VH-VL binders against Probable DNA replication complex GINS protein PSF1 (gins1). Designs and how they scored, part 23

Target 1, 191 residues: Probable DNA replication complex GINS protein PSF1 (gins1), of Dictyostelium discoideum (Social amoeba) (q54hr6)
Amino acid sequence: MFTKTAIELIKELRGTDSIPHYNDTSIKATIDEMIALYEDLIKTITEHKEQKKEPFYLQHAITFHNSINRDKRCILAYLNERLNRIKEYRWSSGQSLLPDQLKERLSQNEIQFFSEYDKILTEYNSKVGLDLTIDPQPPKELYIEVRVIKELGEVVLNSGCTVNLNLNTTHFLKRSDITNLVKNGSLEHII
Key: E = the ipSAE of ESMFold2; O = the ipSAE of OpenDDE; V2 = 0.75 times the mean of E and O plus 0.25 times the DockQ between their complexes.

## First folded at step 10 (VH-VL; framework fv_namilumab)

Design k2 (from k1 with heavy chain S105D; at its last look DockQ between E and O 0.40; V2 from the best seeds 0.63)
Fold by ESMFold2, look of step 10:
Parts: structure tokens; C-alpha cells; sequence
Structure k2 (fold): chain C 191 residues (1-191), chain A 123 residues (1-123), chain B 107 residues (1-107)
């Protein structure tokens, strides 16, 4: 099957709360499959150019095109999900350092991404602190969107309302109700 | 229920080898790194290394390089640690411990431990 | 290797007391520090991970704090079951290392 390797790549991430080892081998194999499919498509179209408008050949071309796009989407989903987990790791750690075991699992590009993301967040946090010290302003927004980082289950907010804060769910909550939970790392503010 | 069950106590002479087993129950064995940690009588804890049961990859503390070998048999969910050229200062309780990790909490920690295997090295 | 130094090596305290245990790393380890409790004849049990996160099932009287090189485990209102040996452990850099332990005893 054209997308077998790409689907296995996505399954590697599903159901795990970890950042598994970067699967360079499967990514390369999926890219090679995409290139082979593209070359076969072009060869078929070129060899049958006189019949390129025939319904049968159009259906074949669409099928090959869709297979290539599925592989592309799988690779992008895999890479994007890994980057999202790296970003969440930076938020939860609160620190600019990666432990040795995690570094071993990341690609060089992913390590560079962490470093650049960390620098941007560190500079942003320092600027917000400096701005509060020099020229404090009232916050403009009363509600913020948050992602649940640690399974909290049923929580009673300061307002007296009860919400279910299940892991990895997103909520739009009053900032004052969840400030402590964001500060301690149980919730992540989505900017 | 997650459980790690280790092989029984062993008495060895200096220069011999010992192989301790750790059988995992109640979870997907290949989904978690397995660590080995030892504790000499009346002393603190010392990390020996880990094995990734999925790949078979290992990492050993430099102190044990060349004397320790960690393996696993995924068909019976069992990890092994073999320590060769035993010395009297290798007398310790050897624990296997499962690593849990979470990118959300930046946690890497030992959430379940075996009961320990006493290895005694004496002439 | 990163050396982990615990102080004190032992603490005498009474039920209901507040106890603090210090752990120092020989270099910065960010927040990559765990605390374990070990009762006599038993395997260690995790209390706190990532310096300050309380493991599921651990009583709220336990708390951890610190970052960089200096870390603290605090037990508020000691209970009889808390008399044990406590170890810090860093997981920033290989080899992973433990502190020497702090034995908490009844006064």
C-alpha cells in the first residue's frame, strides 16, 4: 500500500505522552515513495499524452495524486505534532535546557527549533516583566484560552463553577479563575 | 496493575558474572525505558543504566562500561542486567525501575520499581 | 558527573513538625530533579518529579521547590509513615546521580 509507512509514522505518536525518537528512516522511506509515485505518474502521462483526456487515465492520475498528497499530509502531521510537543515541553519545563535523554530523541533541526523558540519566549517573558515594572497597564482581556497540561479532572473554580479539565483539552476561561493553575503549569495559555 | 518481578538473591565469587531478570506485568513492556539502580548495604542509590525495550538500545554509567550488559526479551516482557568480573564492592541490591516520561510535565522519573535482587560477592 | 549533595544527612523530628531537606547540584540541572522516599527494606517510591510536581497518590503535605542548583523537599505536618530515607536524583545529564540520602527519624 502506497501510504503504509506514512500511517505507521502517525501511529507512533498516537496514544503516547512521550516524544519518541525521531524516525528519520520512515520519513525518508515515505519521501522516496512520494518521489517514485510522482515519477510513475509523469511517465504514464507522458507515454499516453494522446489519451490524456480519456476518463480512465484521468482517474489514474487523480488516484496517484491523492496518494502523494496523503503521504505529504502524514509527514507534515508527524513533524508538526512533534514540534507542538517540543513547544509544550518548553512551556512546562520553564527552562532553556534539554536533558540528555530528550536531546538524543530529537533531530538537529528540532534541537535548533527548541533553542530559537526558547530564546523568543525568554525575551518575551523578560519584556513583559520589564514592562510591568516600568509602565504597568491593566490587562485588556478578561478571558483567555488555555490547554490542560496536567490531568485535573473536575475542578471548582474561584467563581464557584465546576469544569472538567481533562488532559489536552482546550477551554476558554476567566483569567482570574485559573491564574494559579496557569502559574503552576497545570494549564497552558494559548496565545 | 503494573508490577516488576525480579529474580531471586544470588551469591557469587569474585570474578564471576551475574544476570538479574526483571519481568514486567500490566503494561506494554516496549513502551517504557527500563533502568537499573543498585544500593550497597547501608548506602545510597547508584544508577547503572537503561535499556529501551523497543529498540534494544542501551546507556550505561561510565563506571560500569565494559562490565555491564543490558538485554531484553520482548516475547516474555523481561529485561536483564548482566554484570561481569564481579568484585566485593558490587555487593548490593539491584533494582529494575520503569521510566515514565511526559513532555507536558518535562518529567522523566521512575514510577514503578522491582522488589530488588540481592547480589552478594564474597570469597 | 553531576554530584548531588543532600543536607542534613539525618533529621530528628516529631509527628506534626515541618521538615525541610536540601539538595544541591554541582552544576545547574534546570528543574530536572526527582525526590524519592525509601522505607526500610523497600524499593524507593517517587514523591516529586521535575522539582515541584507531586506524583499521583502522594499526600499534599509534601512539596518541592527550587531550580538550577538548589532544591528543597518540604514535609508539612509529619505523619508516622513519613519516617524514612529521602533521596534527590537528577536526570539532566548522564550518568543520573542521587543524593546521599536524608534519614528522617522520630525525635
Amino acid sequence: as target 1 above (191 residues)
Amino acid sequence: QVQLVQSGAEVKKPGASVKVSCKAFGYTFTGYYMHWVRQAPGQGLEWVGWINPNSGGTKYAQKFQGRVTMTRDTSISTAYMELSRLRSDDTAVYYCARQADSYRDSGFYFDYWGQGTMVTVSS
Amino acid sequence: DIQMTQSPSSVSASVGDRVTIACRASQSISNYLNWYQQRPGKAPQLLIYAASYLQSGVPSRFSGSGSGTDFTLTINSLQPEDFATYYCQQYYSYPYTFGGGTKLEIK
Scores: ipSAE 0.552, ipTM 0.826, lowest interface PAE 1.9, mean pLDDT 84
Fold by OpenDDE, look of step 10:
Order: structure tokens, then C-alpha cells, then sequence
Structure k2 (fold): chain C 191 residues (1-191), chain A 123 residues (1-123), chain B 107 residues (1-107)
């Protein structure tokens, strides 16, 4: 059956919550199948026009055409999902650098995509004076009230202020100083 | 629950080979990379390499390249590490460790470890 | 290779104490650092991943901080079961490397 490789490609990706290795082999195989199907399609159309105008020629042509389109949709879905996961990684990790293990899983184009995406995000963060990867919600207040849910003891904040963050204590602190602590679950924002 | 169970202690002569097994329980074996880390007596931890149980792909530390072979048997959820041309400085406890990672969680970390296999190389 | 340097190599403390362990990378590793605890005769156990995230099931008295080259593991109120050896580990680049370890002993 046609499009089997393309379907398996999608299943492979859906079966994991990670970013698996770019499956170049299956991509190439699918493209090769599409090329072959296209040749068959052209042949079928040619025969239909030049020789026999039997209904089965049209049926075969439709089958080849639909199979090519299905392969195309599968490949595009695969690539799109991978890019979405790469974007999500950039947001979730907040990092501009990829570890080697992740880099080796990405295609060269995907690595370039990550780099460009990172630049855009970094530039935007700088422009607005925020790190949106830490707190995706738009800040409405410069200072926020937080509760300590993990004992941290005495902590020196980025502003240079020293604060004693004891368990179950509440504090009114600058958002920019504690965003990372909120993200990692050490502090809880009190609404 | 997740559990990694390794094979028993081994005693080998220099020049020999050793094959350590790590059987995984409580999770989809092919869904997680398996790492091997060793620890010489009284020393720190040393990364040996990893295997992708799904594809069989491997990555070895350069130090062990040419001497180490990592394999897996997916039918029994078991990973293997074979180290050849053993030397006295290969004496160590060898651990298998599951790697967890997610595109939503920033990190590759070893969340579960085997109990370790002591490999002694002595003349 | 990225060298990971832990300090101190050993530290003596009492139950209830606050203990801080440092880990330095020879080059920037972003936040790609994990902390492990190893009790005598046991396999290592994950404490902190990605420099600052506490592994599920790990007591909240453990915390990690840092980025780039300098990292810190903090135990705020030392418990008897915390006397062990601690290792940092980078996964930014191959080969993965561990710090030399910090042995936390009872005073």
C-alpha cells in the first residue's frame, strides 16, 4: 500500500514526547515514492489520452494523485510538528544554546531554524526588557507578592538585594528578580 | 514502577571481554535512551556512552571507542554493554541509567539507575 | 572536553546545617547541569536537573542555582540521610562529564 512509510514517519513522531532524530531515510523514501507515483500518473494520463479511454485509467490516476497528496501532507505534517517542538523547546528551556545530543537529532535546516528563531526571540526580549521564556504572561506589575513553597534560605537577588526566603513566608519582590524562582517552582505568585 | 536490574559481578583477566546486562521494568524500553556510567573504586563517575533502544544507535566516549559495544534486545527490554581488551584500570562498578528528556522539559537527565555491576580485572 | 570542578571535595556538617556545594564548568554550559546524590554502596540518584529544577520526590530542602559556568547545590536543613557524595554533571557537549564529587560527612 502506498504512503506506508509516510504514515510510519508520523507515528514515530507522535509516539514520543521528545524530539527524535530527523528521519532522513523515511523522508527520502517518501519522496522517491512520490516521484514514482508521479511517473505512473503521467503514464496513466498519457495512455488514457492516446489509446484507451476506459474508466479504470481515471481510477488509477485518481489513486496515484491522492497517494502523492497524502505523502505530501504527511511530510509537511512531520516537518511542521518538529519545528513546533523546536520552538517549544526554545520557549520552555529559555536557552539559546542547544546541547550536542539535541543538535545531532536535528537536520541542518532545523538547526538553522532554531538559531534564527532564537535571535528573533532574544531581540524581542531585549526590546521589551523582559524574558518571556520565564513568564509568558504579560507582566502588569513591577513587583509581585509571592509565597515561598520551597525553602531557599538567604538568597541574593539579581538586583543585589538579599532576602530570606523561608518556607511558607510571603514576600513582595521585583518580578524580574524572582521570575526564575517562580518558574522552577520555588515561589508561587499570590494573586 | 520503573526499575533497572543489572547482571551480577564479574571477574576477568586482562585482555578478556565482559558483557553486562541491564533489564528494564515498568516503562516502554524503546522510549528512552540508556546510558552507561562507571565508577572506579573510591573514584568519581565516568560516562561511557548511550544507546537508543529504538534504533540501536549509539554514542561512545572517545576513550572507549573501539573497545565498547552497546546493544539491546527489545524483546526482553534489556540493554547490554560489552567492554573488550580489559585492563586493570577498567575495574569499576558499571551502572546503566535511563535518560529522560522532553521538548517541554529542559533537560537530559538520568532519572533511574541500575544497582550497578562490579567488574574486577585482575591477573 | 568540558571539565567540571566541584568544591569543596569534602565538607563536614551537622544535622540542621545549611550546606552549599559549588560546581564550575571549564566553559559555558548554559543550564545543562544535573546534580546527583550517591549514598555509600548505592547507585546515584537524581536531585536536580537543568540546574534548578527539583526532581519529583526529592525533598524541597534541596535546591540548585546557576547558569553558564558556576552552579550551586544547596541543602537548607541537613538531615541524617543527606550525608552522602554529591556530583554535578554536564550534558551540554560530548563527552558527558561529572564533577569530582563532594563528600558530605557528619561533623
Amino acid sequence: as target 1 above (191 residues)
Amino acid sequence: QVQLVQSGAEVKKPGASVKVSCKAFGYTFTGYYMHWVRQAPGQGLEWVGWINPNSGGTKYAQKFQGRVTMTRDTSISTAYMELSRLRSDDTAVYYCARQADSYRDSGFYFDYWGQGTMVTVSS
Amino acid sequence: DIQMTQSPSSVSASVGDRVTIACRASQSISNYLNWYQQRPGKAPQLLIYAASYLQSGVPSRFSGSGSGTDFTLTINSLQPEDFATYYCQQYYSYPYTFGGGTKLEIK
Scores: ipSAE 0.856, ipTM 0.960, lowest interface PAE 0.5, mean pLDDT 92
ESMFold2 (binder alone), look of step 10: mean pLDDT 92; pTM 0.928

Design k3 (from k1 with light chain A50D; at its last look DockQ between E and O 0.32; V2 from the best seeds 0.64)
Fold by OpenDDE, look of step 10:
Structure k3 (fold): chain C 191 residues (1-191), chain A 123 residues (1-123), chain B 107 residues (1-107)
Amino acid sequence: as target 1 above (191 residues)
Amino acid sequence: QVQLVQSGAEVKKPGASVKVSCKAFGYTFTGYYMHWVRQAPGQGLEWVGWINPNSGGTKYAQKFQGRVTMTRDTSISTAYMELSRLRSDDTAVYYCARQADSYRSSGFYFDYWGQGTMVTVSS
Amino acid sequence: DIQMTQSPSSVSASVGDRVTIACRASQSISNYLNWYQQRPGKAPQLLIYDASYLQSGVPSRFSGSGSGTDFTLTINSLQPEDFATYYCQQYYSYPYTFGGGTKLEIK
């Protein structure tokens, strides 16, 4: 059956909540299948035009054409999903650097994509004066009231201000100083 | 409940080989990389390498390249680490550890560990 | 290889004390650092991942901070079960490397 490799490629990706190794082997195999199918398609069309105008030629041509398109859709879906996961990683991690284990899972093109995506996001964050990877909600105020849900004791904030973040205490602090503490669950925003 | 259970203690002579097993329970074995970390008596932790149980792919620390072989049997959710040409400085407790990761969290951390296998190399 | 340096190598404290352990990387590792606790005769256990995220089931008295090269593990109110050896570990680059460990002992 045609497109089996392409289908398995997608299933592999869907079966994990991570970014698995780029499956170059299956991609190449699928492309090879597409090439072969195209050759068969051309042959079928040629035979149909030259001497054999039987209905089965048209049916075969349609089958080859549809199979090629299915392979194409599978490959594109696979690549698109991987890119989406890479983007999600950039947002979720908030990091501009890839660890070696993740880099080795990505194709060279994907690594370049990550780099370019990172630059765009970093530049945007700089322009707006925020780190959107910490809090995707647009801030309406510079200072927020927070409750300490994890005992941290005396903490020096990015601004250089020292604050005692004791359990169950409330504080009115600059959002930019405590975004990481909110993200890691140490502080809770009081609405 | 996730649990990693390792094989028993081993005593080997220099030059011999040892194969330690790590059986996984309570999760999909093929879904997580398995790492091996060793600890010499009274010393710190040393990373040996990892295996992808799904593909069988491996990554070894250069220090162990050529001497270590990591394998798995997916049918019984078991990972193996074999270390050959044993030396006295290979004496250590060997741990298997599950690696957790997700594109949604970015972390590669060892969230579950085996109980450890003591390997003693002595003449 | 990335060298991980912990300080101090050992520290004596009492129950209820605040303890801080430092971990320094020889080069920037972003936030790709984990903290483990190892009790005598036991396997290591994960405490903190990605420098500052508390592992599920770990008491809130544990916290991690830092990015780049300098990291800190803090225990705010030391409990009897906290007397153990602590290790930092980077996974930014192969080979994965651990700090030398910090042994927390009873004063």
Scores: ipSAE 0.848, ipTM 0.958, lowest interface PAE 0.5, mean pLDDT 92
Fold by ESMFold2, look of step 10:
Structure k3 (fold): chain C 191 residues (1-191), chain A 123 residues (1-123), chain B 107 residues (1-107)
Amino acid sequence: as target 1 above (191 residues)
Amino acid sequence: QVQLVQSGAEVKKPGASVKVSCKAFGYTFTGYYMHWVRQAPGQGLEWVGWINPNSGGTKYAQKFQGRVTMTRDTSISTAYMELSRLRSDDTAVYYCARQADSYRSSGFYFDYWGQGTMVTVSS
Amino acid sequence: DIQMTQSPSSVSASVGDRVTIACRASQSISNYLNWYQQRPGKAPQLLIYDASYLQSGVPSRFSGSGSGTDFTLTINSLQPEDFATYYCQQYYSYPYTFGGGTKLEIK
């Protein structure tokens, strides 16, 4: 079935605790497969216009549509996980510079993302008068970026610390502290 | 347990080639870069280069470019370093070293080393 | 190439002493510096990574500090097994380079 190349992208990430080389070849191959499937789908629908409701052509169209969507989801999952690992690296290193070996593993867009992420963190730390990454350690638990959808004001976390969750502000918070708030729609996870 | 076992000592004449092996045990060989570092007698450490065992990709210090070839055989979890056109100043202990890297710990460091292979180049 | 300069090249000390070893990079390397210990006739062992983080299994009497160009390794309360050669190593930029080493000898 379609999506074999896209599934291999996910397998690559599962097999390593590092940031592997950006797999441009497999991404391009998956996109080419998606384009070919889309072209076949459009041709099938156009040539069988009066038979669009027939079970055979509907099942064919649904199968191709689902395969295209699976490829898209796999590529997005791959890219999002890579971006998460790049963010984690910035936190753990505490540094604005990438060593040569890591830099050569990243795409140009990913290098640009790191630079912009670093600028945002540096500006934020300067405004609050501290550097949250001065003593970088691997986090025990995953931190996620969230946007406040409903005004919550001061919230006491499981650790006993207080955070101001004002409407439309964004925060880097421990996932375990805010899972309920994300589930009830008060916070949205920014991917 | 993680272990790197290197081939035995070698004596070579100037102009010859040497190929040192490094067999990996106790971990997924393709998941970690393998570096080669040498140490001339009574001297400090000198980085030669690395191989990515998964892809076969390499990076060499410019000093060795054109004389060193790093390869691997993933079926037997073994890395190789071949140095050609040997000179007397290539006399050194050659170490393989595994690179640890994790996006969670940030560091690229050599956490396990082979025992070293003495290569002596003499006329 | 980034030159790593260690000082002193050797130091004599007694068990129980506090020893500080310096490492200077010819350009900024952020905190991308590791420290290795090498006993005579043995392969090096990692002590500290990223300037200040102690490798697991390394005694707490070892510590590292520094960022940019100037780094130090400190050994508090020397033990007999600490008499070895110590190397700093940068991994910021190719080629990876080591300091010249600091030989720690018993006085």
Scores: ipSAE 0.652, ipTM 0.877, lowest interface PAE 1.2, mean pLDDT 85
ESMFold2 (binder alone), look of step 10: mean pLDDT 92; pTM 0.933

Design k4 (from k1 with light chain Y53W; at its last look DockQ between E and O 0.47; V2 from the best seeds 0.66)
Fold by OpenDDE, look of step 10:
Structure k4 (fold): chain C 191 residues (1-191), chain A 123 residues (1-123), chain B 107 residues (1-107)
Amino acid sequence: as target 1 above (191 residues)
Amino acid sequence: QVQLVQSGAEVKKPGASVKVSCKAFGYTFTGYYMHWVRQAPGQGLEWVGWINPNSGGTKYAQKFQGRVTMTRDTSISTAYMELSRLRSDDTAVYYCARQADSYRSSGFYFDYWGQGTMVTVSS
Amino acid sequence: DIQMTQSPSSVSASVGDRVTIACRASQSISNYLNWYQQRPGKAPQLLIYAASWLQSGVPSRFSGSGSGTDFTLTINSLQPEDFATYYCQQYYSYPYTFGGGTKLEIK
């Protein structure tokens, strides 16, 4: 059956919550299949026009055409999903650098994409004077009120300030100092 | 529950080879990289390499390149590390460790470890 | 290779104390650092990943901070079960490397 490789390509990606190695082999195989199908399609159309105008020629042509389109959609879906995960990684990690293990999983184009995406995001952050990767919600204030939902005791923040974060206490702290504590569920933002 | 169970202690002569096994339980074996880390007696931790159980791909530390071979048997969810041309300084506890990662957490970390296998190399 | 340097190599503390362990990388590793705890005769256990993320099941008294080259593991109120050796580990570049370890002993 046609498009099997392309389908498996998508299944592979859907089966993991990570960014697996770029499957160049399956991509190439799918492209090769598309090329072969196209040749068959052209042959079928040619025969239909020049020799036999039987209904089965049209049916075969439709089958080849649909298979090519399916392969195309699968490849595009695969690539799009990978790029989305790369973008999500940039946002979730807040990092401009890729670790070697992740780099080796990406195609050269994807690495370049990450770099350019990073530049755009970094530039935007600088322009607006914010780090949007810290909180997905647009910050309205530099300081936020938070409640301690996990006992942490005395903590030295990034700013060098020391704060005693006892359970169920509320604090008015700089957003940039407590981003990690909010993300790991130690603090809750009080709206 | 996730669990990694390693083979028993080994005693080898210099120049010999040792093959340590790590059987995985409680998760999809092929879905996670398996790392090997060793620890000489009274010393720190040293990364040896990893294997992708799905593809069989491997990455070794340069120090062990040419002497270490990591393999897996997916049918029994077992990873293997073979170290050849053993020397006295290869004496260590060898650990297998599962690597977890997500594009949402941006971390590659060893969340589960085997109990360790002591390999002693002595003349 | 990226060298990871922990300080101190050993520290003595009492139950209830606040303990801070430092880890320095020879070059920037962003936030690609993990912390492990190893009790005597046991395998290491993950405490913190990505420099500041607390592993599920790990007590909240453990916290990690830092980015670039300087990292810190903090235990806010030391418990008896916390006396162990702690290791930092970078995964920014191959080979993965560990710090020399910090042994936390009871005073």
Scores: ipSAE 0.853, ipTM 0.959, lowest interface PAE 0.5, mean pLDDT 92
Fold by ESMFold2, look of step 10:
Structure k4 (fold): chain C 191 residues (1-191), chain A 123 residues (1-123), chain B 107 residues (1-107)
Amino acid sequence: as target 1 above (191 residues)
Amino acid sequence: QVQLVQSGAEVKKPGASVKVSCKAFGYTFTGYYMHWVRQAPGQGLEWVGWINPNSGGTKYAQKFQGRVTMTRDTSISTAYMELSRLRSDDTAVYYCARQADSYRSSGFYFDYWGQGTMVTVSS
Amino acid sequence: DIQMTQSPSSVSASVGDRVTIACRASQSISNYLNWYQQRPGKAPQLLIYAASWLQSGVPSRFSGSGSGTDFTLTINSLQPEDFATYYCQQYYSYPYTFGGGTKLEIK
């Protein structure tokens, strides 16, 4: 099977109660594997497209598809668990700063996530105090979990990055990037 | 039960090198950073650096950069610190210490220490 | 480098006394500070991490407080086993640094 590197990402996290170094090498290797599997799948389909009733080719294509999906799930699980640990660290520490040793374990995007998560919590604490005196209301989340209700496929966000929003998939995305999609019913906010 | 057992005392001449070992017992050696901290007689504590036993990655205090090398052998759960071009002011007890940390806490701290290895540098 | 300054460098006290030890960082270290106890001839032992959290097995007579640059270790009702040297240590920024120590002696 083609997913050994992807599985090792999950094992790395399960082997520790810490936040280990972001495994950029294994993520890149897993993405490269997915690309190679996709290219082989496309080549197989296009070279044999005109052959009819070929159960062997269908089974071969299903195998590649399943391997790609497994790699995708492993990467997403890895990234999501790391973000959950970063959030829990922020709660347990109560601090807006990361020590050097933890910072060097995080990716640049993860450091930025911590900073933005910290701003959300700091704003909430301020509004709870303000809300108790004027208008108590919890602050809005910077990132929200959404489920895709209408198939959107590949979407370019305001930040310029690309996200694949397939039907019934769930994503953790910046609210400002997807506000219109939630309002028009294409995405559903998961509370 | 977690234990760190260090190699015995050493007497060295200026300019020589010393290699101190720290054998870990009772836990998964590769799961915790190992630090080295020294203490000159009658003086305070001074951080030398750490090694990540899983990756072999290291970080050294700038004072020791170029003179210290930290290594490990995962097959025998042992960390090593080698200090070269010894001077009389390197006379100290050298401790290995395991770092504990968890995403469920804010702490990065030394929860278990070796017994210390006295290194004496004398003419 | 972040310098950690402890005061006093030495204190004499009797069993039952309350002792306060101060530690000052040369710049803010948030709450990323540990306290260690070292008995004569022994390796240091962790007392407190993250400025105020007691390590498992540490008696409740020990407490830590502070954030930013100024930190305090307090020992209520001293016991004979508390006569030792105490070190603060920051873990915010490399290199990790210790205070100069505070020797607590029996009067």
Scores: ipSAE 0.585, ipTM 0.842, lowest interface PAE 1.9, mean pLDDT 84
ESMFold2 (binder alone), look of step 10: mean pLDDT 92; pTM 0.936

Design k5 (from k1 with light chain S56E; at its last look DockQ between E and O 0.35; V2 from the best seeds 0.00; counts 0 for: pae E 3.5 > 2)
Fold by OpenDDE, look of step 10:
Structure k5 (fold): chain C 191 residues (1-191), chain A 123 residues (1-123), chain B 107 residues (1-107)
Amino acid sequence: as target 1 above (191 residues)
Amino acid sequence: QVQLVQSGAEVKKPGASVKVSCKAFGYTFTGYYMHWVRQAPGQGLEWVGWINPNSGGTKYAQKFQGRVTMTRDTSISTAYMELSRLRSDDTAVYYCARQADSYRSSGFYFDYWGQGTMVTVSS
Amino acid sequence: DIQMTQSPSSVSASVGDRVTIACRASQSISNYLNWYQQRPGKAPQLLIYAASYLQEGVPSRFSGSGSGTDFTLTINSLQPEDFATYYCQQYYSYPYTFGGGTKLEIK
């Protein structure tokens, strides 16, 4: 059956929410299949035009054509989903650097994509004066009230201000100073 | 309950090989990378490498390249580390450790460890 | 290779004390750092991952901070069971490397 490799490629990706190793082997195999199917398609069309105008030639041609398109859709879906997961990593992690273990799972093109995507996001964050990877909701105020849910003791914030973040205490602090503490669950925003 | 159980202590001569096993319980074995870390007596921790139990792929520290072989048997959820051409400085406690990951937090961490296997290399 | 340097190598403290352990990377590792605790004769146990995230089951008195090259593990109120050796570990690049360890002893 045609497109088996392409289907398995999609299934592999669906089997995990992480970013698995780029499956170059299956991609190449699928492309090779597409090339072979195209050759068969051309042969079938040629035979149909030259001497054999039987209905089954047309049916075969349709089958080859549809199989090629299915392979193409599978490859594109695979690549698109991987890029989406890479983008999600950049947003969720907030990191501009990829660790080696993750890099080795990506194709060279995907690594370049991440770099370019990172630059765009970093530049945008700089322009708006915010880190959008911390809170996807647009902030309405510069200062927020937070409750300490993990004992941190005396902490020096990015602004240089020193604050005692004791358990169950509440504080009114600059959002930009405590975004990481909120993200890691040390502080809770009081609405 | 996740648990990693390693094979017993080994005593080997220089030049010999040792194969340590790590059996995993309480989780899908193929779903997590398995790392090996060793610790010489009174010393710190040293990363040896990892194996992907699903694919069998491995990554070794350059220091051990050519001497270490990591394998797995998925049917019994067991990882193996074999170290050949043993030297006295290979004397250490060898740990297997499961790697968990949180992409949201960009975390790759060893959340569960085996009890360790003491390997002694002496003439 | 990325070298991880811990300081101090040893520290003496009393129950109830606040203890801070530093870990420095020879190059930027973003937040790709873990902290482990190892009691004598036992395997290491994960405390903090990704520099600042507390592992489930770990007491809240443990906290991690830092990014880039400088990291800190803090124990806010030392308990008797906290006397152990602590290690930082980077996973930014191969080979993964550990700090030299910090031994926390009873004063």
Scores: ipSAE 0.807, ipTM 0.951, lowest interface PAE 0.5, mean pLDDT 91
Fold by ESMFold2, look of step 10:
Structure k5 (fold): chain C 191 residues (1-191), chain A 123 residues (1-123), chain B 107 residues (1-107)
Amino acid sequence: as target 1 above (191 residues)
Amino acid sequence: QVQLVQSGAEVKKPGASVKVSCKAFGYTFTGYYMHWVRQAPGQGLEWVGWINPNSGGTKYAQKFQGRVTMTRDTSISTAYMELSRLRSDDTAVYYCARQADSYRSSGFYFDYWGQGTMVTVSS
Amino acid sequence: DIQMTQSPSSVSASVGDRVTIACRASQSISNYLNWYQQRPGKAPQLLIYAASYLQEGVPSRFSGSGSGTDFTLTINSLQPEDFATYYCQQYYSYPYTFGGGTKLEIK
């Protein structure tokens, strides 16, 4: 019975919306099945050429080919879905730390993937000047880009923050903090 | 409707063992880790460990290592915690608690708890 | 083990008061912290997870804040049903540990 182990990999994932333990045993078993099917396929093609019994061996070759492809698709779906859940965890948690229980569920390669994914997010957040994972939804406060038209120097915003608004500099600020400054012509909204 | 129903109160002598059961209803038992947490009378909460009901794998707090054994019977959706070499300071209410994992809400927490099983260790 | 220190151990307050409960971890746990409420004779119930996220069905008068080592649970405008014991709990590393609890009593 072909592809049973591969289907169980997908079934395990469907049974939970968390990240289950990495199923190294079933992945290895599925790969072993694929190798055995490939060897049977090669034998079938070789024997057909030798024995001229094409119709029956063609049927067997098609069966082996389809089973190999199904196993391949199942393994790729399993691995890809696990990676998606690891990425979703990083976004949802907002954390660069990986707690012990989750770490124990991951393969070494998956732990490395999380580390590299976290580095990319951390570097991007630093360049943008905000943490995209603090609220995984769009911010409720609309931020707008503004250019300083009149030299204002240090300004205390309605939020209590101090910002240095020098002439011709560009800033990414909460609309609610600077609406009156835009209206009075001190700042220009860049659309 | 998720529910965890625990076995009844136990009175034990020092040096004995106790085995507490926790039967799960209303969800796929093997899909969620089961934790055990205890609470001595008038005291705070103390994590004992967890069992993965699917694999039978366990993790115990170091304090209980060598004295606690967690098992399960998947055919009746029941988790067990056995504590051996009981001492008077093991007197506590023992809770089972289901672990919930939520990626959208970014948490690992105990969403459903059993009613607790009082274990009294006295001479 | 990560030690969780709660303060105060007991608070006396009136309905309508604002109460804050502190929890300190012996090392950084980022925001991997839960808050539980326990009424007398009952099992604990989750209030807050990941330091600041309110569990479904928990009233909005509850809020959590903090990251790293210092955390607070705030209850705005206390209600009669809020008189209970509150526990913080870290889930960053094994063993998972709880604070000693803060009993909130009616004044």
Scores: ipSAE 0.369, ipTM 0.734, lowest interface PAE 3.5, mean pLDDT 84
ESMFold2 (binder alone), look of step 10: mean pLDDT 92; pTM 0.937

